# VH-VL binders against Probable Rho-GTPase-activating protein 6 (rga6): the designs that were tried, part 2

Target 1, 235 residues: Probable Rho-GTPase-activating protein 6 (rga6), of Schizosaccharomyces pombe (o43027r312to546)
Amino acid sequence: TNLCKFTFPTPECAPPSLLLPHIFAQCVHFLSLNALHVPGIFRISGSGPVIKAITEYFYSPPHFWLDETSEIFKRIGFPSYIDIAAVLKRYIMLLPGGLFTHKDILNLLVPLYVDSSRVKVPIDIRNEMAALCFSQIDSYVRFSILCSLLALLHQIATRTQELENGMENTKDSTLMKPEALGIIFGPLLLGNSSTDLSKSCPSGNVNDLMRFETEKARVEAKIVEGLIIHWPEVL

## First folded at step 10 (VH-VL; from m1 with light chain S31N S93R)

Design s1
Fold by ESMFold2, fold request of step 14:
Structure s1 (fold): chain C 235 residues (1-235), chain A 123 residues (1-123), chain B 107 residues (1-107)
Amino acid sequence: as target 1 above (235 residues)
Amino acid sequence: QVQLQESGPGLVKPSQTLSLTCSFSGFSLSTSGVGVGWIRQPSGKGLEWLAHIYWDDDKSYNPSLKSRLTISKDTSKNQVSLKITSVTAADTAVYFCARSLVYWDYTGDFDYWGQGTLVTVSS
Amino acid sequence: DIQMTQSTSSLSASVGDRVTITCRASQSISNYLSWYQQKPGKAVKLLIYAASSLQSGVPSRFSGSGSGTDYTLTISSLQQEDFATYFCQQYDRWPYTFGQGTKLEIK
């Protein structure tokens, strides 16, 4: 539960002087330095016992990665990049109230990042409106989590593009493109426990609600994909 | 149960204005998030989207045809109309109307269609 | 404009066969893809939305798959009522565009 001052390992990718939970900071730091190339990162499930050990070990303050972790991993094995990514994803999933707490966040973000929106937003206005959405985050810790995560996901997406352009790039479906990362993180970042889908559904019947739930997940994925692609422009 | 049905003139002379009407039941265009679109299919060819009209009277047109198209609605009669000016033989097609829903300001696919009405442009 | 291509215009099959129909987009459409069934003189029927989600009332023998630019409709065990023309459609961006259709005929 301890917070720490955090500087993203590539300083140009995120605001300086972020404030993160220790477990999140250690996972982001490790992944940013070591795991930008990992096939299936965030998509492949990690080891349950390893994930549990990491989360339990780091919730008791104060702990540092190098000094505190080696002993438990002799018993259960050292964590893979996939295990560490799973811890990070699980942390976001369990965050009380989600990351974006604004009730109408999708209504604000759809015009900015969904190409088939009835409203076309010029790209120069899009960046300013996205920044306004971030300015409404009422917790510096939540803001820091968002910024560090988007910085990491942007780095992964950039590395994936570099690999696809190179001779080692064989159009491998295991590489994590912005679309795939958007599918994984869309619901995690834009979930709102207070969102009432029946208010968005014109008929209110069950079949229309099922369609709206499917489209909600896809909209969330598209928005996060756009945020990952355009992250440096929002900074 | 949602139903749509098209009606049109059947035969239209070149340079005239083609007028089509979509009559529907089981939903209303006064309901937020509802839209009706027009799609056509020339004989032996693919489908082409023409226009949409929404509950708030917002309208969207296929850019390649925009100067010739006018879509309108009569909410009290549950009707949507499409006009195509200055028709030519290229406008000969089966014309469909279809419902769509709007999801956070973007339009989905077409979940219910009419049976279509054939319009032939001939001298 | 996103070009939607169904490379096969006609396909022959027998009742009971497994049938696969393909659709290719000229650029990624992020699974904003629908499949429709068209029979002469009948209303067009939505089968699949969001690339893989089955529309209410559509038999489970229909399924959709694919991602990015390449999408497929599969009929696991063809029935007599399934002989029709099948269209894909993207709803990722305006103008919405359709494939040319694949006519499924009795062999």
Scores: ipSAE 0.354, ipTM 0.713, lowest interface PAE 3.4, mean pLDDT 83
Fold by OpenDDE, fold request of step 14:
Structure s1 (fold): chain C 235 residues (1-235), chain A 123 residues (1-123), chain B 107 residues (1-107)
Amino acid sequence: as target 1 above (235 residues)
Amino acid sequence: QVQLQESGPGLVKPSQTLSLTCSFSGFSLSTSGVGVGWIRQPSGKGLEWLAHIYWDDDKSYNPSLKSRLTISKDTSKNQVSLKITSVTAADTAVYFCARSLVYWDYTGDFDYWGQGTLVTVSS
Amino acid sequence: DIQMTQSTSSLSASVGDRVTITCRASQSISNYLSWYQQKPGKAVKLLIYAASSLQSGVPSRFSGSGSGTDYTLTISSLQQEDFATYFCQQYDRWPYTFGQGTKLEIK
């Protein structure tokens, strides 16, 4: 495995000395520095050929970084930040076994972020409990992937908020708010972290199952939205 | 197919106890996540939630009517019952029972309703 | 208790019209809002849950939006069968409460 030591550009958003695959580290680094304001990032689909080319590049040593002199750019041109973001999404999507090994991680997180208005868990306790949930990740690489990703998403969300505060009259719906990012990364991060749907659904009715899936996606989105917003406090 | 049907006395005298029964099919109250609620609607008025019962026998009541309401279930018969004591003319309404499902949290939307049963309180 | 107030008790429209019905909560209800359709002699029908999720079997011309305290039911192109009374309901906290209803009538 081609791993590298990674330090997130904003120290308060991630632990020091993370261990990441080169492809993931480079993408996070580029996006963190250059793409925090890009409308539709992670929402807009990237170029399939570009994503493939970047992926193949990193899986062919000794290619460990992307810069302006990288041979891949000579071949396919400089990829858009949307393409780079798409590479990250794809990497997470194809990660064997997902980021979480605990099958009930979704159920553990639901009371913290979904029922907050009803149960009113203190914020400090919620953050500590979330941290405990993430401590269940026994792979430091997977932990690093999660931390670096959430750090990046937090930065994007923060930048979006700053831009909106500066623009009195333009609710730009194209900017990636925490809610939008949650919708994308909720299912991506937590989609496989639940028990058998047939057992979890109160009814075996097809319509009820469909609704259950919809609700599941909503819950996943809400959890990740919460994590994105409060990420520095969870660390 | 999910179906609910309300039954009641039609006419009740003031100060008496109103007993209602909801019979249902297509689901069971032994199933985790299943709930049944009672809602009423006076003529020409909006809907008012009365009480709710879940598969685990957890119950909720409208605070304004709590002292007069009793909800119960018979899982073996697929029935939910509601009793309202000391009825007055203000209790004249169409009474509905409806199903709710808990997915990831307690939900109170009602996805299937009965046709309703009219109850008139009159001397 | 959370008070639910619909913008109007009655609305007149024609087939093909875009219709919007608003519902306001006295407090934030965190998208725990449902919309129902009621017709005389028929069972109440769930249309929208979680503020914006379409119930299975409901036509796509129905949609829900909103957040916080303000929510909207939209019918993009009104059909003849859509003339009915519509109710919003919050289920954020007990006791569950309904709007007063909006009767949609033919113009």
Scores: ipSAE 0.373, ipTM 0.752, lowest interface PAE 1.4, mean pLDDT 89
Fold by ESMFold2, fold request of step 14:
Structure s1 (fold): chain C 235 residues (1-235), chain A 123 residues (1-123), chain B 107 residues (1-107)
Amino acid sequence: as target 1 above (235 residues)
Amino acid sequence: QVQLQESGPGLVKPSQTLSLTCSFSGFSLSTSGVGVGWIRQPSGKGLEWLAHIYWDDDKSYNPSLKSRLTISKDTSKNQVSLKITSVTAADTAVYFCARSLVYWDYTGDFDYWGQGTLVTVSS
Amino acid sequence: DIQMTQSTSSLSASVGDRVTITCRASQSISNYLSWYQQKPGKAVKLLIYAASSLQSGVPSRFSGSGSGTDYTLTISSLQQEDFATYFCQQYDRWPYTFGQGTKLEIK
């Protein structure tokens, strides 16, 4: 089978006994242990040939471990942290229907995580409702992907905060803050959702529709940023 | 196509209530996801948001002025009204109304503004 | 409340110049930032929303950039009609707040 039982390397950060595609599990494990400090992770593009070679195994078991001694990597070179992050991102991008199956998922999540929402939701209610949204995911594999991804992104965000607290000038930082990770993963996690035009584009004219599309991407980014920041509390 | 126009008394005495009306065309407050806000600019000073009203009659007010502000709408006339009680010289300003759209329950910026109306508070 | 600061209150420039106007937020506003143009006796005009997206009908010589707390409006080749006051506004959280304004004047 192409699935494996997975325990996140920092057990407190995710539910135990997750079920992940083999390649996804290897990438998450490697990045969690080795790449929490990597500048531009998930933002910078990697090596096309290396990434392509690994992506062949998205839906079938690989004949290798993601380890520098494996035979495949002696021939093509061991993937960089950036390459491995790109593989992980590509896997999520190619998921049919995304991770959330509720067609109005943005309507459920916006009040919880968007600061300019007309109603402020108390933190304890927010976390309970986010957990309920996760319980509606239609497969344990998709649930496992979400949990392991958010655990990894939370660790990266936490490490970035620790490193930047020691910096005098954070403007030159290339480390990945929750905002940047939200921009990258917002559309990947939420972009397959659908919504009624009356809920999201009240006038329906072309100029308002163009503005709506821009704001949709920003809403998705803000929600994922919030999930990353508050992940341990949702858990 | 979208147009807003403010009207007001021009001059009002201290301690009285200032009443402003925003008349608009090219959109309706019966349409879901539409709101109208009030912003003012005292002479030589920056802009200050005052209040907002939405298509569903939800309202929000600047906390520093909330006790003195009342916003309301008349959807059939395409009008929004603002009242400011107990005015002082500090309320002398140009008053603007402006449209905003709502995106999944959060409010955007102000995409269309009126030309503004000057209100002077003087004994 | 989030303070929006435009450190320059007045800027002198000539037609054809490239000018930049800066805006700083007291905390991150996640690119929920707009730029407006104000001329005396005229309606305020939205130029840029979402930090970098050009409003319909605004000339392409206007552009916005920035992230986090620091944002910039750029006019690539200044024209006579561009002499006005420019201010930023955050729409990340209530109350929505505005920069002090930067008046762009003829040199």
Scores: ipSAE 0.390, ipTM 0.714, lowest interface PAE 2.8, mean pLDDT 84
Fold by OpenDDE, look of step 10:
Structure s1 (fold): chain C 235 residues (1-235), chain A 123 residues (1-123), chain B 107 residues (1-107)
Amino acid sequence: as target 1 above (235 residues)
Amino acid sequence: QVQLQESGPGLVKPSQTLSLTCSFSGFSLSTSGVGVGWIRQPSGKGLEWLAHIYWDDDKSYNPSLKSRLTISKDTSKNQVSLKITSVTAADTAVYFCARSLVYWDYTGDFDYWGQGTLVTVSS
Amino acid sequence: DIQMTQSTSSLSASVGDRVTITCRASQSISNYLSWYQQKPGKAVKLLIYAASSLQSGVPSRFSGSGSGTDYTLTISSLQQEDFATYFCQQYDRWPYTFGQGTKLEIK
């Protein structure tokens, strides 16, 4: 995989220099600049053929970027913002080993962002603990991917909030709030945890397992929601 | 099949201690993630959560009644007990026990309920 | 404590009707919400958990939606067996609290 140096468009949301796959860098860059306000981004499925074509394009050297003059666009036309987002999401989905290398990362993050019935960790301490978890990522590339993604998601969430604040009475449910983004990216970022979940299911019956998976997804969503909201302080 | 059944005295005098027992089958409180809660319902009123006990003997009580409530378990008998001290007419209700399961976090939804037992506090 | 409010204590409907029951929390409960069905002489039945997840064995005509403080139980096409009292419950934090209930009656 060819890597490139990447600087996030909003420096306060990411480290000054990241190392990213070209396909990921281009998607993040494009979305950060053009698609922060797009309703349903990452939720709405893109075009399969378009996603495939773009993916294949980047995996065929010497293609390292997409612009208006790219040959691929002569063939397939210009992709939608939804398509570009889908490419990014698919990349994350197919990333071997996930983004977090530590198998117990979910367990470490759960007490920070989930279960208001428990003693809450102060916000500053929570952020520090989260940062510590991130520091356990040994791969700089994975770290870069995670940082750039969360930066992007934070921007989207921020833009959503701004739009809502400007619209006195219009709750647009199509906008991607942190909660919605968490639902999507929770499982993508945390779902590949090597934790044997079967041992955690009390009854082992199919119904309980289904519930278990549902709850797991919810927890993952909540964690990522929290990370998105507080990302600049975690970084 | 998961089943729960409440048992109680039916009638209790004011100032006495109400003892309730929940007998269950189809699951065990020795299993990690299992919990049992008590809920009551006065006639014509809503449901009120009273207490909860987990497999690890962790307990939670309704703050408004905490001083009067004691929940305990007997894992070997598949029973959970609830005691309410100094009962008054306000404690007249149908009492339910229900199962809850913990997966990644404490869950307070109840997936199986007993049919309930009526307890009347009267002199 | 989180107060759960079901604004409608009683609702009349006919078989085949679309029915909606609302539940409001005094604070955000992060989708830690369940819906129950209560019938006289029967055990309370869990219908929906996690605000929108259908409990196993529950007919698909039941659905839950909502977020934050506002939640809704929907019965798409009311059946004769659905006339009952419905309760919402939050389990976001102790103490767990229930709504007052909504009695669904035959019109």
Scores: ipSAE 0.303, ipTM 0.734, lowest interface PAE 1.4, mean pLDDT 89

